# VHH binders against CLA biosynthesis isomerase (cla-dc): the designs that were tried, part 20

Target 1, 281 residues: CLA biosynthesis isomerase (cla-dc), of Lactiplantibacillus plantarum (Lactobacillus plantarum) (p0dx41)
Amino acid sequence: MASFIASDQDVKNFLTAPSMNDQEGIGFAYATDEAVLKALIPAPLKLMAPVVCGYVVHMGKPTFSAPYLEESLFALVSYKDKMMGAYPINLLLHGPGAESGVIAGREGAGIPKKLADDIELRRNDNSATATVERHGKTLLNVSWTAGELNDPSIMKQFAGQLALGKEAEMNSFFYKYDIDQHEDGTNHFSNVQLVATQLRSLADQVEPGNLSIQLESTDDDPFGELKVLKPLGAAWFHFDTSVMFNTLKLDEVDAATTMPKLLTGRYDRSFFNPKAATYII
Below, E stands for the ipSAE of ESMFold2; O stands for the ipSAE of OpenDDE; V2 stands for 0.75 times the mean of E and O plus 0.25 times the DockQ between their complexes.

## First folded at step 8 (VHH)

Design e4 (from d5 with Y104I; framework vhh_surovatamig_d1; at its last look DockQ between E and O 0.45; V2 from the best seeds 0.00; counts 0 for: pae E 9.0 > 2)
Fold by OpenDDE, look of step 8:
Structure e4 (fold): chain B 281 residues (1-281), chain A 126 residues (1-126)
Amino acid sequence: as target 1 above (281 residues)
Amino acid sequence: EVQLVESGGGLVQPGGSLRLSCAASGFTFSSYYMSWVRQAPGKGLEWVATISTGGGSTDYVDSVKGRFTISRDNAKKSLYLQMNSLRAEDTAVYYCAKVTEFTIKYDSSTGSFDYRGQGTLVTVSS
């Protein structure tokens, strides 16, 4: 019988080895303005390349939610020249499991997740398309056509992560923080921490191809800031399993310098300006 | 050449169970959504169920929800349909169908079909 009271065992099992299984969709990479991208990366992380990576995928069998679709744009970064991984700038989720996915990610690992209005993924025999909509605007339109990459040199960057039939480990960097309301009604950020979530994934399908991509911006989702200078490539891929098996606490960082780079991925402008509360969907 | 071969049909009493199988060849099975469709006597083709490439997502026509289960084994290039609590209305030729194009949305997965097998007859009768 359903209850508002969780068992002790449930508490112990809370988000145990959360996995994004049966994941499929379009992965892509494109060249962007280095200075702009670098400015978006919080310290102490360092940008590795002037490339924006992203995906639009269907999460078919998450262990923590119903199925959902997810979009992300991320950079390749390093931590102290010892750890390399992805720094997600944003994530948008849509579908039955989207709420759970957003909550699990934000509270569990400080993942910058918001809900999209709509995400669609379509595929035929040799091509696929994906669209992401939020606040009445198509923010992302991406297409994959099976065949050659736009720039074959990009494979060197992804070869280790998309090895077919082999487990690959990767790091994703996030920032966690606390919010404290003061007596004057203002909210302050504290205890800002850089963390690295470790993922183990198994790709069972990878189909390279040509990328076409279009980005648009709203105030809440300025995707266009990451301008497409050159499409590099796309792939249709499928992960049988993708498990977040550990999260490392790396550093405490300065709130004043870090938070300006974190807020947009997590909040709409209505959080900053009450007059921005009206949206057209 | 794409080939789909259905099996497992037969005569069953109401309330009974059957398991249909489909053997696929001639294409990368694991890259495609797959569906079951059926045609009852004197009726048109009806969609029954669809399964995603990895099997994590499934959809069913309302009349079979809770009774039918679609599954797949990509290693064996096989599609299955477990049919429980069969009804007279389930009598039909059942076809395995390759989805040519699929769309994933928040509320449903839709697709078009290009290939189907010869079908297997399921008769539910007392």
Scores: ipSAE 0.314, ipTM 0.702, lowest interface PAE 1.0, mean pLDDT 92
Fold by ESMFold2, look of step 8:
Structure e4 (fold): chain B 281 residues (1-281), chain A 126 residues (1-126)
Amino acid sequence: as target 1 above (281 residues)
Amino acid sequence: EVQLVESGGGLVQPGGSLRLSCAASGFTFSSYYMSWVRQAPGKGLEWVATISTGGGSTDYVDSVKGRFTISRDNAKKSLYLQMNSLRAEDTAVYYCAKVTEFTIKYDSSTGSFDYRGQGTLVTVSS
């Protein structure tokens, strides 16, 4: 029987830790302007390298939704020289599970997720391409060709962290916040905090190769700010399992200095610019 | 030259089981997604199941889901299909196939198969 009231078992299932199983697609890295990338990183995180990493993947068997395609660009950062990991700048989702993925990630960990208009991931033998489209532009166009990396000397700093057939643990850092209303109806930010999610992932396929990548901007998604100064490499990969096994609350942070760096990954310009509008039919 | 040699077919009663095997050579087996496809008498080719290079991801046509299991052994360069609860409509020649391309896009998608073996006949009848 359908009901607005969830059963006790439904509530218990809702609280089960998420897994992102059966992920496959293109991962990549490129060099960018260090000052530009550093400016995007909120304190207390510190940029570790002038490198943007990213992916376009199919999430084949997520435990919280139907399958979907996901794009991300992220920086490599440290927290107090004790924890290192990824700081995702954006994630764009597309497909039947995408709406649920955005809601779960935004509410659960403050993950900067929005919906793309379209994502395509295509592989032909030993090459692959992916595109991400939103609001009238192809924001990301990436290709992988199996073989040598564009710059193996830089990329080998990261290659030893992925081991086929063994679980790897990685941190991802996010900023969570609340939006509360004052009694007069205006909004304010509260409880702005840095969190880390810890994932355990098992790779069963990693095929390194050459990267070709182009980024473009719209008013809502300024991907082109992260200029491609040099492509470093790409890989086609498959993760059999990827399980979020821990979440840590690390710091409360200052809203005034932090929130300007969070809004564009989570909202479009129409949310805060009265002269901005988007019409999609 | 790519070679795919299927075996394990035969005559079986409805509800029975068979295990198909495919021996592969002439390509780097562990680098390709592999599929089983089948052709019923007088009909076109139908995709049955696909397995990723490491075996971590599998997918099946709805009509065999829960009854068939695809697997692989990369060390032996072999692909398998365990077929349980067989039905008359499963009668077909089964082919092992190397997946050569695929696209994931929710407004359209495509895939291609390289099937060059002789196949193995599965007949389900009482």
Scores: ipSAE 0.011, ipTM 0.489, lowest interface PAE 9.0, mean pLDDT 85
ESMFold2 (binder alone), look of step 8: mean pLDDT 80; pTM 0.812

Design e5 (from d5 with S31D; framework vhh_surovatamig_d1; at its last look DockQ between E and O 0.65; V2 from the best seeds 0.00; counts 0 for: pae E 5.0 > 2)
Fold by OpenDDE, look of step 8:
Structure e5 (fold): chain B 281 residues (1-281), chain A 126 residues (1-126)
Amino acid sequence: as target 1 above (281 residues)
Amino acid sequence: EVQLVESGGGLVQPGGSLRLSCAASGFTFSDYYMSWVRQAPGKGLEWVATISTGGGSTDYVDSVKGRFTISRDNAKKSLYLQMNSLRAEDTAVYYCAKVTEFTYKYDSSTGSFDYRGQGTLVTVSS
């Protein structure tokens, strides 16, 4: 029987080993302006390359939600020259499981997730396309055509990470924080913390190909800031399993210097200015 | 050449069960969504179920939800349809179909088909 009261067992099972199983879609990489990308990376993380990576995927069998579509743009970064991984700049979700996915990610791991208006992923035999829409604008249009990468040299950097049939571990870096409202009505950020979420994934399909990509911006989603200087490549891929098995607390960081880089990926401008809102209802 | 060979059809009483199989060859089976479609006597072709490449995502026509289960074995290049609680209205020739294009949208997944087998007849009758 449905209840507003969770059992003790439910509490214990809360987001246990959250897994994004049966993922498939377009992964891509393109060269961007190094200075711009570096500026988006919060300390103490260090940018590894002037490359933006991204994906548009269907999450077919999440353990924490119904299926949904997800888009992400992320950078490759290092922590203290010891840990390497992805720093997601943004994530947009759409579909039946999108709400749960957003909540699980934000509250569970500090993941910068928002809801898209629409995400579509289409594939035929030799090509695939994806579009991401939010607030009435197509923010991302990406296509994959099976065959050669735009720049074959990128294979050395990325192909090694997608070993077919082998479990691979990856780090994703996020920042968690608290929000405190003061007596004057203002909200303050505190306890800002860098964390590394560890993922174990099994890729069973990887099909390289040619990338075509277009980005657009709104004030809420400035995708165009990460300009496409050179498409490097795309791949259609499938993960049978992808489990977040651990989250490491790495460092506490200064709120004043860090939060400006975190807010856009998490909030719309209406959070900063009540008049800065677009209604599409 | 793409080949799809269905099997497992037959005569069954209402409430009974059947398991259909499809053997695929001539293409990389694991790279494609697969579907079951059916054609009842005097009716057009009807989509029944679709399964993703990895098998983790499935979709069904409303009339078979809770009764039918689509599955696949990529190593064996095989597609299956477990049919339980069969009804007279399930009587049809069932075809295995290769999806040539699929689309993920908010409320549905859609697909088109380029190949299908010769079919296997399922007759549900008392």
Scores: ipSAE 0.141, ipTM 0.577, lowest interface PAE 1.6, mean pLDDT 91
Fold by ESMFold2, look of step 8:
Structure e5 (fold): chain B 281 residues (1-281), chain A 126 residues (1-126)
Amino acid sequence: as target 1 above (281 residues)
Amino acid sequence: EVQLVESGGGLVQPGGSLRLSCAASGFTFSDYYMSWVRQAPGKGLEWVATISTGGGSTDYVDSVKGRFTISRDNAKKSLYLQMNSLRAEDTAVYYCAKVTEFTYKYDSSTGSFDYRGQGTLVTVSS
């Protein structure tokens, strides 16, 4: 029988590690303005290259929700020159599992997730396209065509230890924070800290090719700030599994200097502008 | 050029099982998503299941979820459909198909097929 009260077994099951099984779509990289990208990276992370990486994928069998589509743009960063990985700037989710994905990601690791109005991912034989829409614009339009990379010499620098049929481990960095209320109802930030999630992924399909990409901005999602100076390449990929097997707490960070770089990943302009909410009766 | 040869159909009682096979030639089998489609007597073509090039992504029409399993063996250039808990409405000619395009979009999904074989008849009756 259904209940508002979870059983002890339900609580135990809730605590298991998430896995992003059956993940498929377009991954890509392009060169961008170094100063703009560097300014988005909170200390103590350091930008490794003036490159934005990203993807638009179908999360076919996530362990915590129904399927959904996900977009991300991320930077390549290091922590103290000893640990390297991805720093996601945004993630937009769409589909039946998207609400659960936003909740889980924000609460678990401070992942900068919002809901998109629409995501489409289409593949024809040796080519694919994807679009991401939110708040009246197509924020991202990407295409992959199997074959030559736009810049093969630079892409060699970004090849990880990804091999077909072998597991690869990678880090993603996030800034986790809490919002608490004072007794008078005003908000303050607490527990602002840098974490790394560690993923073990098994790729069984990687098809490199040419990237075409366009970005647009809205007030809530200024994707166009990350200008496309040079497309570098794209691939169609499939991960059989991607398991978050570890989370590391790396550093506590100053809220005043850090939070300006974090808020727009989770909140729209209505949170910053007291006149953003209007009604028609 | 492209050839797809289905087999494994037959007469089976409700609740029974069958395993369909498809032998592919004339194209690089491992480069293409593959599907099973079916045509019931007097009806149009219905998509049944699709499998990705590596076999890791599968999808099914709602009416067969939990009962049918699509699989492939790229070394043998073969596609399979394990059909369990068969029902009378599963009676159809089943075709193996090479997928030309597909779309993930949560108001609808679409796909197109280049080639299909002659099919294999599955009849579910007493």
Scores: ipSAE 0.169, ipTM 0.671, lowest interface PAE 5.0, mean pLDDT 87
ESMFold2 (binder alone), look of step 8: mean pLDDT 81; pTM 0.821

Design e6 (from d5 with D59Y; framework vhh_surovatamig_d1; at its last look DockQ between E and O 0.55; V2 from the best seeds 0.00; counts 0 for: pae E 5.8 > 2)
Fold by OpenDDE, look of step 9:
Structure e6 (fold): chain B 281 residues (1-281), chain A 126 residues (1-126)
Amino acid sequence: as target 1 above (281 residues)
Amino acid sequence: EVQLVESGGGLVQPGGSLRLSCAASGFTFSSYYMSWVRQAPGKGLEWVATISTGGGSTYYVDSVKGRFTISRDNAKKSLYLQMNSLRAEDTAVYYCAKVTEFTYKYDSSTGSFDYRGQGTLVTVSS
């Protein structure tokens, strides 16, 4: 019988080894303005290359939710020249499992997730397309066509993560924080921490190809800030398994200098401005 | 010329099993999603299952989940449908179909098909 009371076992099993299994879609990379991208990266992370990476994927068998679609844009960064990985700038989710995915990501791992109005992913023979819509605007339009990469030199950055048939580990860097409401009704951020979430993934399909990509901006989703200077490549890929198996607490960081770079990926402008305009959906 | 040839159909009792096969030729088999669709007597065409190019992803209509398994062998240019725990309502002509477009949704749609075979009849009856 359905109940608002969870069992002790349920509590113990809460979000255990969250996995994004049966993940497939378009991965891509393009060159962008280095100065702009660098400015988006919070300290102490360092940008490794003036490249924006991203994906639009279908999460077919997440262990924590129903299926959903997910978009992300991320940078390649290093931590103290010891750890390398992805710094996701944003994630948008859509579909039946999107709510759970957003909640799990934000509360569990400090992931900058929001809900999209719509995400569509289509594959046609040797090509695929994806669109991401939010607040009545197409923010991302991406296509993959099987064949040669736009720039084959980009492969060196992904060779380790997309090795077919081999488990690969990767780091994703996130910032966690607390929100404290004061007696006067104001909210403050505290305990801002850089963490590295470690993922283990098994790619069983990788098909390189040409990238075509268009970005647009809204105030809440300024995708266009990450200007496409040169498409580098795309791939259709499938992860059979992808499990978050560990989270490392790396550093406490200054809230004042960090939070300005975190808010947009997590909140709409209405959170900052009560007079923010309404959106056309 | 694209050819899809289904086989393996027949008469089976409820609770029984069948394995359907489809032999593909005339196109790059490994580059296309493949599907099984079926048409019951007096009914329209119904999507049954779809498999991705590499076989890593499979999708099923709800009524066959847990009972049917779609698989492929790209080297052999073959598509398969293992059907277990067959029911009377599974009675239909089953077609192998080449997927033109696949849209990723929770309620997965096979999109469109440009080719399908002649079909193989599956009759589930006591």
Scores: ipSAE 0.239, ipTM 0.612, lowest interface PAE 0.9, mean pLDDT 91
Fold by ESMFold2, look of step 9:
Structure e6 (fold): chain B 281 residues (1-281), chain A 126 residues (1-126)
Amino acid sequence: as target 1 above (281 residues)
Amino acid sequence: EVQLVESGGGLVQPGGSLRLSCAASGFTFSSYYMSWVRQAPGKGLEWVATISTGGGSTYYVDSVKGRFTISRDNAKKSLYLQMNSLRAEDTAVYYCAKVTEFTYKYDSSTGSFDYRGQGTLVTVSS
């Protein structure tokens, strides 16, 4: 029988390790303005390259929701020159599982997830396209064509990171925080922490190729600040499994210097500006 | 010219097993998703299973999950369907198909395929 009270077994099942099974789509990388990208990276993370990476994928069999489509743009970063990985700047989700995916990511690891109005991912023979729409614009239009990378000089790096048929472990870095309320009703940030989620993934399909990519901005999603100076390459890939097996709490960080870099990936202008009352239905 | 030749059908008792094969020619086999589809007597075509280019991703209609396994051998340009725990409702002509396109989108999802040849008849006698 449905109930607001979860059973003991439901609580146990809730705590099982999440897995992002059957993930398929376009991955890509492009060069961008180093100063602009570096400014977005909160301490103590350091930018490793003036490159934006990203993807548009179908999450076919997540263990915590119905399927959904997901976009992300992320930077390549290091923590104290010993841990390297991804720092996602944004993630946009669409589909029947998207709402649950936002809740799970926000609460579990502070992942900067929002809902897109629409995501399409289409493959034709040896090419594919994807679009991501939010708040009146196509924020991202990306294409992959099987074959040579735009910049073949990065082939060794791409090939080594997506070893076909072998498990790979990867770090993703996020910041978590609390919002607490003072007695007068105003809010403040507390417990601002850098965390790393650790993923174990098996790539069983990787098809490198040429990238074509365009970004646009809205007031809520300023994707265009990460200008495409040079497309580097793309690939169509499939992960059979991708398991979040560990989460590490790394550092507490200063709220005043950190939070300005976190808010726009998580909140729209309506949180910051009462005059930003535009609606799209 | 695309050619697909199915084989391995036959008569089998309920609970039995069969392995279907499909020999492909006239295209770069390893570059395409491949499917099995079937047509029961008096029914339309039903999608059964799909496999990605490298064989890493497989998809099945609910009625065959856990019983059927799609596989491929790109060196031999061959597609396979291992059918276990066969039931009377699995009786159909089975066709091998090349997938030409598909889309993930939550107002619709689409796919199309070519199929060629006679198919192979599977009869599960109760």
Scores: ipSAE 0.141, ipTM 0.658, lowest interface PAE 5.8, mean pLDDT 87
ESMFold2, look of step 8: ipSAE 0.109; ipTM 0.637
ESMFold2 (binder alone), look of step 8: mean pLDDT 84; pTM 0.850
OpenDDE, look of step 8: ipSAE 0.193; ipTM 0.598
ESMFold2 (binder alone), look of step 9: mean pLDDT 84; pTM 0.849

## First folded at step 9 (VHH)

Design f1 (framework vhh_vobarilizumab_d1; at its last look DockQ between E and O 0.02; V2 from the best seeds 0.00; counts 0 for: pae E 17.5 > 2, unsure alone 61.9 < 65, placed apart)
Fold by OpenDDE, look of step 9:
Structure f1 (fold): chain B 281 residues (1-281), chain A 124 residues (1-124)
Amino acid sequence: as target 1 above (281 residues)
Amino acid sequence: EVQLVESGGGLVQPGGSLRLSCAASGFTFSSNYMAWYRQAPGKGRELVAGISSGGSTSYADSVKGRFTISRDNAKNTLYLQMNSLRPEDTAVYYCARDTFYIKYSGDYEPFDYWGQGTLVTVSS
């Protein structure tokens, strides 16, 4: 019988080893303005290359939710020149499991997730397309065509993450923080921390190809800020398994300097300005 | 039964324009991603343009700025406006649904729905 009371066992099992299994879709990379991208990266992380990476994927068998679609744009960064990984700038989710996915990511791992209005992922035998819509605008339009990459030099970056038939570990860097409501009704950010979430994934399908990509912006989702200077490549891929198996607390960071770079990926402008709520359904 | 019927093809001079139409039936047109493909003689079939159910469009690089895909959901019709045609655009053009559709349930459907095609010949 359904109940508002969870069992002790349920509590114990809460979000245990969250996995994004049966993940399938388009991965891509393109060159962007280095100065702009660097400005988006919070300290102490360092940008490794003026490249934006991203994906649009179907999460087929999440362990924490129903299936959903997810888009992300991320940079390649390093921590103290020792740890390398992805810094997701944004994630948008759509579908039956999207709410749970957003909640799990945000509360569990400090992941910048929001809900999209729509995400579509389509494929034929030789090509695939994906679109991401939010607030009545297509923010991302991406296509993959099977074959050669736009720039073969990018293979080095993809090969590390998409090793076919081998388990690969990847770090994803996120910032966690607390929201403190004061007596006067104001909310402040505190205890801002850089964390590294470690993922173990098994790719059983990787098909390189040519990338075509278009980005657009809204006030709440300024995708166009990461301008496409040169498409580098795309791949259709499938992860049989992808498990978050560890989270490392790396550093405490200054809220005043960090939070400006975190808010957009997590909140619409209406959070900052009530008059900014202009979306019309 | 899913049916896709293309029309509007023909002979046109370089620099000319054509508008292709595709009449769709047998499925909920308004809810489906639609696309135009083409196959030139001796070549494989390639994606030309796609349009989502929400109206988002995508194009092959070779046709960007020249071709426009659109849809009329009320008429269950897909269109391809082709401007500034080139000899290399010569092909049989096909209206199609995707061959791969991911459902929210986690399932996907492989399908291959194509029309009979309409021939576009660009020649001086």
Scores: ipSAE 0.007, ipTM 0.255, lowest interface PAE 10.7, mean pLDDT 88
Fold by ESMFold2, look of step 9:
Structure f1 (fold): chain B 281 residues (1-281), chain A 124 residues (1-124)
Amino acid sequence: as target 1 above (281 residues)
Amino acid sequence: EVQLVESGGGLVQPGGSLRLSCAASGFTFSSNYMAWYRQAPGKGRELVAGISSGGSTSYADSVKGRFTISRDNAKNTLYLQMNSLRPEDTAVYYCARDTFYIKYSGDYEPFDYWGQGTLVTVSS
């Protein structure tokens, strides 16, 4: 019977590792300004390359929601030169499962998720396009055409990430925090910490090709700050399974130096500018 | 040995046009991403336009709609058609084979070979 009180089994199931099965779409990479990208990376993470990676994908069978579309831009980083992976700068979600995906990611690991107004992902034969729209602009317009990468020499530097037919383990780094309310109604940040989520993914399609990409900014989503200096390449991919199998607590970090780099990916201007408003119905 | 030789620069009035050429040798031109960079006096080098081996193009915002990059793989030649030239386009233009190269020390090198450059001067 439906109830506001969850069963013990419901609670157990809520705590199981999430999976993002049947994930398909465009992955890409481009070179950007090193100083600009480095400034966005909170300590103690270290930028490994002046490259923005990203994707626009359909999450076909997530275990925590209905299907949805997701965009991300991320940097390649290391933790203390020993643990490497992705640092997502943003994620935008759209579709019937998007609200649940935002809640799950924000609460579970502090993932910088917001809702997009629209995401479109289309493929025909050997080409595909995707667009991400929020607050009056197309923030991201990306295409893939099967064939040669924009920079074929870069493949050898990334060759081990997506081995077709083999499971790959990946780290994603996030900063999570609490917002606590004082007795006077004001808020403060507490428990600001760096975590890594670890994914095990099985790719059964990887089709490399040429990237075309354009970024735009709004006040709430300054994607254009991550300028496209040189497109490097794209691929169409399908992951049969992707399982978050571990989360590691890595460091407690200082709120004053960390939170300025976290807020824009998680909140709009209206949260910190009393003269800002957005109306979309 | 890899060689890139630019030509086609010169003096032109604002609103005029120039076509730059870059002759490539010493590597498989048709397999490589190629680009034009420029450097104004006293400034750093900046990307102008790039073209993939398959013909896909990208442009700096400052030149979109005015410049067109193209390649002739049979002649191992890269081109830049520059229209509606402005004084701020004055620079030495360099042809480059853009080889992205990463070290885990955070180093970034957007290219490994480039020519001697060709001067474009846009002046009344």
Scores: ipSAE 0.000, ipTM 0.135, lowest interface PAE 17.5, mean pLDDT 84
ESMFold2 (binder alone), look of step 9: mean pLDDT 77; pTM 0.770

